# Ledger of designs, part 160: miniprotein binders against b1l550

Target 1, 279 residues: b1l550
Amino acid sequence: MRLPEELLERARDIHSEAPSHRIKLDRVGSFGLKVPVEFKGFLLLAEADVWVSLPEGRRGVDLSRQVEAIYELSNPPKDPFSLCREAAISLLEKLNYADSSGVSIRFDAPLQDGESLKYYGVEISSIASDEIINKIRVEILGMTACPCTAELIRAYKSSEIAATHTQRSLGILEVSTKAEHPDPDKLASIIERAMSSPLRTYTKRPDEGGLVIRSLSNARLAEDVVREMIHLFLEEFGHLPEDTHILAAVRSMESVHMHDIYAERSFSLDEIRKEISSH

## First folded at step 12 (miniprotein)

Design p40K
Fold by ESMFold2-Fast, scan of step 12:
Structure p40K (fold): chain B 279 residues (1-279), chain A 94 residues (1-94)
Amino acid sequence: as target 1 above (279 residues)
Amino acid sequence: GEIRITVEIEKDGKYIRFEYTITSPEELELALKEIERIIKMVGADRIRITVEASSEEEAERLADEFRELAERLGYDEIEVTREGNRFTVEAERE
């Protein structure tokens, strides 16, 4: 059923009315919007959230203006980083009652894997207020091999080649900065290099054997992977502003348990540099 | 009944593919609007929409809906093919 447009013209503006309780809300918006983006030569369907802050004296947000802001900027599709930043700024310009705005865009990013492609998860955000804060989170699966079980098997069999369990591990790097979003492909590369081995989309039996051997020769605890990710991150992105905040984490989906192992570290560039340089 | 919709679109040799599993008339209406919006935003040169439903009549009706959508969006060559309860609408323009 379609309501007459006449009713819309004379209906109360509910959103501008006083709320039942004078409480400020931090994020009010439209979540789960599908928007096409262009990423490194690929056309991808991304999922976007758009939001603004809502002052204590206003009942609601103009949701249609939020949706319009991002849809207008998505036609034609553009890179998700520019879309994220431009949409956040546009939201503040369109919704003058807001103190801040934000846009988050999620997609699966293609990554070259020999003759094939594999995918990793990307979520980017831009939060606009008196300043703009850009955030990126990259998640990619890799493989880890347990050094503890390897050592037990070695001790049991003495000179025999190490045998141990392997499992999928999810590596996570999240960066929040006043600079431009870091390149997600470089973040994904850091995560994969920190693992015992990367995963492949397609592999033949000989290639699969090679991955397993690589993993066994490079057995790592989740704690080892997180430390290596931080080390590699500093090599690649140590030039970012000192107040850049990073989360490095690994979730190991242990093949010998019904539960996962998780390790993480949050830090600012200033903090970690002081920690590492302390003799 | 349950409806499966697969959408494939192309622009300048680049492709995007996405799917819906529809269980209600309300979900279907929203999916149709979203599909049209994405096609328009992309400015797609070619589209391929596959519909599968529990009944042949339902799948055919939806295929006709997508054929009409392709016509409204200005696609020149439109072809509808059938394999049982699966219908595919292919459309192309300059």
Scores: ipSAE 0.495, ipTM 0.830, lowest interface PAE 2.6, mean pLDDT 85

Design p40L
Fold by ESMFold2-Fast, scan of step 12:
Structure p40L (fold): chain B 279 residues (1-279), chain A 94 residues (1-94)
Amino acid sequence: as target 1 above (279 residues)
Amino acid sequence: GEIRITVEIEKDGKYIRFEYTITSPEELELALKEIERIILMVGADRIRITVEASSEEEAERLADEFRELAERLGYDEIEVTREGNRFTVEAERE
């Protein structure tokens, strides 16, 4: 049922009224919107959240204005990075009472894997106020092999390539910067190169054997993977502003345990440069 | 009963696919509006919508709604196919 539009003339503007309690809210918005985007030649259906800050003197947010902001910019579909930034700016322009706005967009990114495709997770955000902060989180699975067990087996068998257990490991790179969003394919590449080996969507036996041998020949602790990710990140993205903040993490789903191993490091570019140069 | 809707949209050889599992009439109405909005945003050349319900009658009614939507949106070629309680609406234009 649709109520007569004439009722709007008599209805109070609830959103503009004073709230029961004069408390500021950090994020009020529309979450879980389906938005088509174009990413590197692919049409993808992304999930978006849009939000604004709400001042202490205002009861509610005009949610229809929020949805309009992102939908107008999504027709036709555009790249999710420009959409994220432009929608965050548009929210502040359309909702004058807000001190800040934000947009988050999540999607599974296709990545070429031989003649096939595999997918990795991407979440991007743009938070607008007096400045714009862009954030990206990339998650991709790879393989790690235990160097401790490898060393024991090598000692036992006197072999050059030691047998050891392997497991899936989730690599995570999260970047927050005043510059444009880093290319997620480059972040995914950094994660995969830091691992003992990447994973494949489809592998024939000879290729599977090669992947396993690569992993065994390049055994790494979760701690090793995090350090390598940071090293590779600095080589590729060391040009970003010094106040850029990074989280590098690995969650290893240990095949010989009922629990996971987790390693992480958070840092700003300024902090890590000083740490690396100190001795 | 439970209703499953699978949507496939094509534009210039690029594809997206997404699904809904609907358990209420309100959820169904919201899904239908969202599907129409996504089709319009994409400017789809081809659409394929598959509906599956607990009864053939419910699935057929939903398929008819999507057929009418395709007609309203100006699709030139519209086909409806059935396999039990599963109906697929395929529509395309130039």
Scores: ipSAE 0.574, ipTM 0.856, lowest interface PAE 1.9, mean pLDDT 86

Design p40Q
Fold by ESMFold2-Fast, scan of step 12:
Structure p40Q (fold): chain B 279 residues (1-279), chain A 94 residues (1-94)
Amino acid sequence: as target 1 above (279 residues)
Amino acid sequence: GEIRITVEIEKDGKYIRFEYTITSPEELELALKEIERIIQMVGADRIRITVEASSEEEAERLADEFRELAERLGYDEIEVTREGNRFTVEAERE
C-alpha cells in the first residue's frame, strides 16, 4: 500500500529534528544498491554504497535523496570511476549539513585471458570533504607452490623434477590516493605476476600441464608473493603522490592445512622508498 | 516456496546477468521494482527473465507478471516459453 502524498505536508520532518543523544555519526547511508556501469567496453551490474557524515544536532539523513542522486548519475550507465567521484561530490553539495560524503562501487571486472575471459574483484571508493580521497581494492586468485615441500621431496627422492603441493592464493592490492584511481587491470597484472602462476578460465591438457610446471618451477611463499607485489607496484605506480597508502596482502588457501596462511604489508610511498634505499 | 529469478539485459550488444533467490512476498516486491529500475536505467533493447519455483502455478503467475512488465515498458516482441517449472520471458524492441 502507498500512503497519500498529502500526508507529507502534515508529517513531522523527523530527520531534521534533534536526536536523543548529540553524537556525530561518521557514515550514514544506503548500502547494497544495484547500479549498472560501463567498464572497458563491458556493461556490468555493480553494487554501490552511498553515505554522508551526520552532525550531532541532526537526527537523520535523507536516504531517498542519496539514492536518487546516484541513480540519476547511473542513467545511462557510465564508467564506475567517474560515477564514484561525481556521486560523492554531488552528495556533499546536495546534503549541505554533511561535512563528508562517500561512495563505494564493487564489481567483478572482466580480464582477457587468451581466447576466454576471467574475472577479478574490484572495489573503488571516493570520499569527499575539503579534498577527495580515491581508494581502490583489487582481489584476484592465482596459484602458489610450496618451495619448502619441493626441496624436501627433491632431497628425499633425489628427483630432478620439483614436486610440491599447490594451492589457490588470493592476492590483494589496496591503494588510497589523492590522485585518480589506478587502473585495476594493472593492479591485477601485478598480483598475477607475483604469483607462482595465474589461473586460467579454460585450459586443454597441454596448456594445463604447462601451467602446473610453471607454478612448480616458480615456487613462492606467501611472504615472497607480498614482497614481489610491492616491488612490481613500485615499478608501475611509483609516480603517485608520496602520501599514497598501499596495502599488499596474500591469503594462501593451503591444500595441506585446514587453515590459511596470510601475509601483508601496509605502507606509504614515502615510507617504503626510505626503507628500501637505507640498504 | 523458494523462487529463483534470472535476469539478462542487453543494450547495443552488451549485456548483464543477475539473479535473485526469494523466500518472501516482501523480497519479491523489492526484486520486481529493482529489476524494472535496472531495465529502465540501461535502456535495454532485449530482456530475458527466467523464473523457477517449486510450484508450477507460482512460476506461471510470475512469468505472466514479467510479460505484463515487458508490455508496460514498450517491448513489442514478447515470447513466453516453459520447461517444467521453469518459465522464460523474452522481450525485444527496436
Scores: ipSAE 0.577, ipTM 0.854, lowest interface PAE 1.9, mean pLDDT 85

Design p40W
Fold by ESMFold2-Fast, scan of step 12:
Structure p40W (fold): chain B 279 residues (1-279), chain A 94 residues (1-94)
Amino acid sequence: as target 1 above (279 residues)
Amino acid sequence: GEIRITVEIEKDGKYIRFEYTITSPEELELALKEIERIIWMVGADRIRITVEASSEEEAERLADEFRELAERLGYDEIEVTREGNRFTVEAERE
């Protein structure tokens, strides 16, 4: 059912009224919007969240202006980075009582894997105030092989055969910066290169045996993967502003345990460079 | 009962596909508005919407609603095919 449009002119403007309690809210908005985006030649349906800060003296946010900001910019579909940044700016223009705005866009990104595609998770955000902060989070599955069990098996059987358990591991890189969003394909590449091996979609010539052998020859602890991700990140993205903040993490779904192993490190570029240079 | 909606959209040789599982009339209205908005945003050259309804009667009624949706979006060529509880609406610009 749709109510007559004439009623809108007669209704109180609830949003502009004083609230029951004079408390500022950090994020008020519309979450779970579906918006089409254009990513590296692909048309994808993304999920978006939009929000603004709400001052202590205002009861509510104008919801229609909020969704209008991102919907107008989504026709035609554009790249999710430009959409994210432009929508955050538009929110502040349309909702001038707010002192900050934000937009987050999530999608599964296609990545070329031989003759087929695989997908990895991307979440990007732009948070606007007197400056714009851009955030990106990339998650991709890879394979790790346990070096501890490999060493035990080798010692037990007096063999050079690389035998150990392997498991899927989720690599995570999250970046917050005043610069443009890093390229998610490069972040995904860093994660995969830090792993024992990437996961693959089967091709017309399956190379499963080779993948397993490479993984076993490159056995890595979750801790090893996080350190390598940080090293590779600094090689690729060390030019970002020194106050850029990074989270590098790995969650290993251990095949021989009922639980996962998790390792992470959060740092700013300034912080990590000083740490690495000290000895 | 449940209604399953599958939407496939094509624009310049690029494709998106998404689905809904509907359990209420209110959810159906929301889904229809969202589908129309997404197709409008994309400016799709061709659409294909497949619906699995709870009954043949429901499928007949919904086929009319989705045909009207395609008409509102300005599609010139609209084909509706129904088989039992399932129907497909295919639409494209001439």
Scores: ipSAE 0.600, ipTM 0.865, lowest interface PAE 1.8, mean pLDDT 85

Design p40Y
Fold by ESMFold2-Fast, scan of step 12:
Structure p40Y (fold): chain B 279 residues (1-279), chain A 94 residues (1-94)
Amino acid sequence: as target 1 above (279 residues)
Amino acid sequence: GEIRITVEIEKDGKYIRFEYTITSPEELELALKEIERIIYMVGADRIRITVEASSEEEAERLADEFRELAERLGYDEIEVTREGNRFTVEAERE
């Protein structure tokens, strides 16, 4: 039921009143909104968060105006990158008391896998203030194989069957930049190429054997995968602004342990180039 | 009891599917509003909403609500089918 206009006009503007305590809040917003988006020819249902900063002298945020900002830009559905950036800017225009705004959009991205599709995780954000910072995080599963087991088998002259040891690993690339969001498909490709082998949505027995054999021939530690991801990232995205910040990480689900192995490195493009070029 | 809602939306040969598991009247009211907004934003050519509830009577009431929702959104061909406690509302534009 919609409230009569007369009641709305007579009601106190609670949000513009002074708060009980004069404390600034960094993020106040609407989280978990369902928004349709179009990504590379696919219609997807994404999850969005929208927020703004709240000054110390203001009691609350007009949440309906936040939701209006992203919903207006989502009809009809558009690409999630443009939606993210445009909604963050629109939030500051609609809510003039805010010093900053942000929008985050999460979805599972389709990736061609032979004649079928597989999906990987994408989270993008745009944070607007005096400048706009774009962030993207890509997560995709692949396979790794233990180099130590391979060496043991070689030492003991065992059959190839004795070395059929592989496990799932989650690769992560996160990029923060003043430039446009990097193409997530290229980030996913970097992660998969850095691993022992990619995972397939569906494989027949011969294809599964091939993946296992390939993994064993390309045995890598989590630490090896992270270094390779950084190397491949620099080859494909080294042209980004020097202050671009990257997180590269791998979480390996060890089949012989009740716990996982984790390796990561955070860096700026400026920092990593100086490190690599140091004499 | 538990209510399960499956929503399938098609627009220009593109397709999305999403689901709800609902355990309270408040969750149901929010889900209905969210479903209506998503369908409206997409401008869907065809929709299919499947409702499963612990009782046939409850599922039928929900199917009627989704039929009314489809009518409000301007769908001109609406069909409701039943299999026990499972109702499916299919709607499309001519």
Scores: ipSAE 0.636, ipTM 0.875, lowest interface PAE 1.7, mean pLDDT 85

Design p41F
Fold by ESMFold2-Fast, scan of step 12:
Structure p41F (fold): chain B 279 residues (1-279), chain A 94 residues (1-94)
Amino acid sequence: as target 1 above (279 residues)
Amino acid sequence: GEIRITVEIEKDGKYIRFEYTITSPEELELALKEIERIIRFVGADRIRITVEASSEEEAERLADEFRELAERLGYDEIEVTREGNRFTVEAERE
């Protein structure tokens, strides 16, 4: 049964009423929305969260307005970066009681890998107040090989190519900036280049052997990977505003341990520039 | 040549400023479409778009495009001003 629209004229506006307790809420919104996006020639199904701040004197948020904002701006599907920024700005302006708004979009990005595709994780957000802050987080799996065990085996057998344990490692780059979102493919490339070798979705036996040998020849500690990621990031994105914040991290899923190894560094471009120049 | 576009929109007293740095014709087309969508969806009462380019002729041409956009979107009062190679289009509606 569909209720007559005239009833809306007589119904209370619950959202505009005073709440039971006068407490400000930082984020109120619709989470887990499925939204189509166009990314580098691919039509992908992304997951989106949209939210606004809620003042202490207002009981609720207009959730239908939030959903309307992102869905209308996503038809036809467009790139997720423009969608993120447009929806955040539109939400803040349309919901006049809010001090801030935000939109987060998550998807698995395809990356060309020889004749096949592999995927890496992307999460972007835009947070609007008087200005826009854009965030992007890229996560991609790669391979690392232990240099300590490699050196022990090399010494023991006097071998040119030492046996060592290899493991999957998750590389993470997160960037927060007032500039436009960095290209996630470039961030993924930085992570993979910092690893001992990249991973593939599909390998034939000869190709698989090649990846292992490459990893063994380029053995790296998690600490080595993080430092290399930062170095490569500065080469590619050192031109971003000096107040840009970066997190570089690696989680190594050690094949010979019951636990993981983790290394990270957070910094602003201003901070890291001063640190490097103080040598 | 590099083009900088600054967009300021206001609705019911709320104000937002955002910028574009354009390095290609393709980026310009995307920026123009995004700006139009934002203004339409927000229903902005006032807009102020500032264009700065290395070429005065290019900046003036882009300013004229934004003036036409404001007219197309139904703004009643549209003003274009120039300060060197910087052109500003200001528009408002009732």
Scores: ipSAE 0.005, ipTM 0.458, lowest interface PAE 10.7, mean pLDDT 83

Design p41Q
Fold by ESMFold2-Fast, scan of step 12:
Structure p41Q (fold): chain B 279 residues (1-279), chain A 94 residues (1-94)
Amino acid sequence: as target 1 above (279 residues)
Amino acid sequence: GEIRITVEIEKDGKYIRFEYTITSPEELELALKEIERIIRQVGADRIRITVEASSEEEAERLADEFRELAERLGYDEIEVTREGNRFTVEAERE
């Protein structure tokens, strides 16, 4: 049911009124919207947040116009990167009192794993103002094996094949850039290559044995994984703008402890190149 | 009582699946509106909705609600099957 249009036209415009306190708000919007998208030939249901800045002299934001902006652009479903950028731009166009707008889209991305699929986490954002900043975060699970325990057991037994504990580790790459979003499959690949081994969706015993032997032969500290991720990132994406900001991190779910180990490094491309070249 | 809804949508051989756990009539109304919106945005060729209700009587009543949803969405082939407190609505365009 809806009110008569004549009554709506006579109502006060609450959103355009002066607020109780003249304070700017950074993000005001609609969060947790379900939006269908098409990603690399797959139809996925993503979760989206949309927002704008609110100036100190305005009481509220027209939330219905925010929702209309993203629904209009996602009908029919399209790729989430174009949707993210176009919706952020559209929000500024439709809500001209705002100085900035933003859109975030989250989904589980399918990745081919032999004859089956596995999934990794993707969150993308576009923030529009006098420029557009694109951000992407990729999270994927892999395996690490402890080199410290491996070394102790090798010394004890004087053997070339060391036993050690293995655990799941979550690799994280986050990129913020004025260029287009990096390809998440390439970011996921970087993370997996930096690990002791990737996780598999399905393995038979012979394949499982090979995976375990690979991880034991490629034992890595969380700190080793982060450094390798940064190295591989620079090889693949070193040509992004110099002010591109990256976060590389690993959370190791230690099988011999009740707690996790965490390692991270954040940097700009300009910063890391100067650091590497000085050594 | 608690109601569980599973929605499966197909478009050009591609599939989405999502679920709801409903604990109030207000949540049910919101879920139905959201399901309708997503199906319309996708332009789904085929849908399959499975509902687990708290009783057989509730399932019978809700089966009519979901059948009407499929009709509003323009599906001309609608099949409703019920087993106890569970029912499935399958709909497609001819």
Scores: ipSAE 0.603, ipTM 0.865, lowest interface PAE 1.8, mean pLDDT 85

Design p41Y
Fold by ESMFold2-Fast, scan of step 12:
Structure p41Y (fold): chain B 279 residues (1-279), chain A 94 residues (1-94)
Amino acid sequence: as target 1 above (279 residues)
Amino acid sequence: GEIRITVEIEKDGKYIRFEYTITSPEELELALKEIERIIRYVGADRIRITVEASSEEEAERLADEFRELAERLGYDEIEVTREGNRFTVEAERE
């Protein structure tokens, strides 16, 4: 059904009217939009949220303009980082009553894994106001092995190979910066290298045995993994602006417990450098 | 009843695949609009939409809607196939 164009000329502009209560809203927008993106040669379907701030004197946001803006900017599909940044800027320019805008884009990123692919989670955002802040969160599963149980069994059996329980662990790196988004593949690599071993999409029996032996020989506490992630992050991304904020975390899904183990650290590059240099 | 829709889109040898699990008429209308928008947006060379529903009648009705969508979008070759309560609509540009 299509209404006559003439009706639009006579209808009230509801969005520009005064609201019943003069209260500012921080985020008003379209959430859960499906947007095609091109990531490192792959055509992926991403999920996007777009929003703007709404001043106390305005009843509503022009949501159709938000949706049109992001789809226009993603034709043809482009990399999600440029899309995120450009859409946030465009929203603020097009909706001039707003004092801030934001865009978040989520997708599962492919990562080469031998002859196959595996996937890790990526969420990026750009928040625009008088400056632009870019955020990225990478989540990837890996394997950890318990060093406490390994030591106990080693002592008992005097084995050449330590035996212990292994479990999947979720590694998390989140970065907030005024610089461009860090490369998520490098963040995923940091997380996997901090683990006892990475997980694989497909393994043959010899490769599977090797993965298990690697995990057992490289047993790590969740606390160990977080510290190693921070160390590796500083090696790779220490060049970012000193006011860059990072969250490093691990959630270990303990195979011998009904609960998970969690470890995290938040820091700015400035504060962590001062902490490390005091030693 | 539950409806499952699988959408595959190809453009220049690259593929996108996504799925919907529909439990309400409102969800279905939103999914249909979203699917059309994505296809138009990508400028897909080939599309393949699979519909599975609890009844053959419901699945066939939805497959017909997707066939009509492919026609509206200007696809030259449209094929509809059935396997039980599962219907697949394939469409290609020449």
Scores: ipSAE 0.021, ipTM 0.560, lowest interface PAE 7.4, mean pLDDT 83

Design p42T
Fold by ESMFold2-Fast, scan of step 12:
Structure p42T (fold): chain B 279 residues (1-279), chain A 94 residues (1-94)
Amino acid sequence: as target 1 above (279 residues)
Amino acid sequence: GEIRITVEIEKDGKYIRFEYTITSPEELELALKEIERIIRMTGADRIRITVEASSEEEAERLADEFRELAERLGYDEIEVTREGNRFTVEAERE
């Protein structure tokens, strides 16, 4: 049943009323919206969150206006980076009581893997206020092999035996910048190259053996992987603004432990450049 | 789940596939609204919706709702196919 529109005209505007407590809220919005996006020739179903700040004197946010804003910008489907930036700006313009707005878009990005595809996680955000800050987080699984156990077994057997435990490791690169979002495929590539070996969605029996051998021949600690990710990141993205902030991390799901090993480093381009130049 | 709905959307040779497992009338209502929204936003050239339910009668009713949806959205060619308790609605826009 639809209520007469005349009733809506006579109803109180609850959202514009004073709240019970004069407290500012940082993020109020619609979370978990499904939106189609076009990513590098693929049509993907992404999940989006949209929000604005709510001032202490206003009871609520017009959620329907938020949803309409992103849907209008999503038709036809466009690249998620443009959608993210444009929607954040549009929200601030349409909801003039807000001091800031934000949009996050999450999807599993396809990556060519021989004749098939594999997927990695991407989350991008744009936060608009008196400036616009773009953020991207890429997560991809790879393989690591323990160099400590490899050395122990080699010493014990007094031979060149590439024997050690291997495990899945999750590599993470997160970039926050006033420039455009970095290319997630390049971030994923950096993570994979820093690992002992990449993982594949599909392997034939000979390929599986080769993957393990590659990993064993390139044994790396989680700490090694993080340092290599930072090195490779600087080679590819050192041109970004000096105040660009990066998080590089690895979570190693150790096959010989009931717990994971985690290593991370957070830095700005200005900080890391000064640190490296001291050597 | 009690009802399974599989949606396949194609636009310019690219496609999206997603599924719903429905266990309540509330979930069904939300799924129907979301499916329509995604089709409208995508401007899909072709859609294929497969409905599987515990009862053949319920699956047929849902398939008919999707056929009506395709008609409302202006699809030119609509076909409903049945195989047991599974109904597939295929619609194409010229």
Scores: ipSAE 0.096, ipTM 0.620, lowest interface PAE 7.0, mean pLDDT 84

Design p43H
Fold by ESMFold2-Fast, scan of step 12:
Structure p43H (fold): chain B 279 residues (1-279), chain A 94 residues (1-94)
Amino acid sequence: as target 1 above (279 residues)
Amino acid sequence: GEIRITVEIEKDGKYIRFEYTITSPEELELALKEIERIIRMVHADRIRITVEASSEEEAERLADEFRELAERLGYDEIEVTREGNRFTVEAERE
């Protein structure tokens, strides 16, 4: 049933009323919306969050206007980067009481893997205020191999036959910039190249052997992977504004331990260049 | 009982698939509205919705509701197939 328009017009505008406590809220919005997007020729169903800041003197946010804004911009589906940026701007324009707005869009991105597809995690955001900040986070699984155990076995066998334990590792790159979102496929590629080897969705026995041999020949600590990710990031994306902020991290799911190993580094482009050049 | 819904949407040879697990009539109503919205946004050429209900009686009743959904969306060719407590609605235009 839909309420008569006359009843809606006679109701109090609760959202415009003063709150019980005059406290500003940083993010108020609609979370977990399903929106279709087009990404590199694929039609994907993404999950979106939309929000605005709420001033201390206003009780609530017009959630209907938030939802309408992103749904209208998603019809027909468009690329998630334009959707994210345009929706954030639209929210700030439509909700004049807000100081800031934001949109986050999450999806599993397809990546060509031989004759099949594999998927990696992508989350993009645009936060609008007096300026627009674009964020992207990419997560992809790869493989690492322990160099310490490999060296012990090599010494013991008096040969160069590599033998060590391997494990899955999750690589993470997060970028916050005033420029356009970096290409997530390039971020995923950086992560995979920093690993001992990539993982595949489907592996035939000969291909599986190749990945294992590559991992054993390219043994890397989580710390090595993070440093390599940063090095590769600077080669590909060093042109971004100097105040661009990056998080590079690896979580190694150690096969010989009941716990994970974690390594990370946060930095701005200006900061990391000065650090590298001082050595 | 539990109801499982699988939605497959096609537009120009591109596909999306998503699922719901429903435990109440209120959840079902919300899922139907969301499904309709997504199909309209995509301007889907074809849809395929598979529902696993908690009983054959529930499946028969829900099959009519999902057929009506396809009709409201403007599909010309609608096929409903029921097998026990499971049914599939396939619809396309043109």
Scores: ipSAE 0.622, ipTM 0.874, lowest interface PAE 1.8, mean pLDDT 85

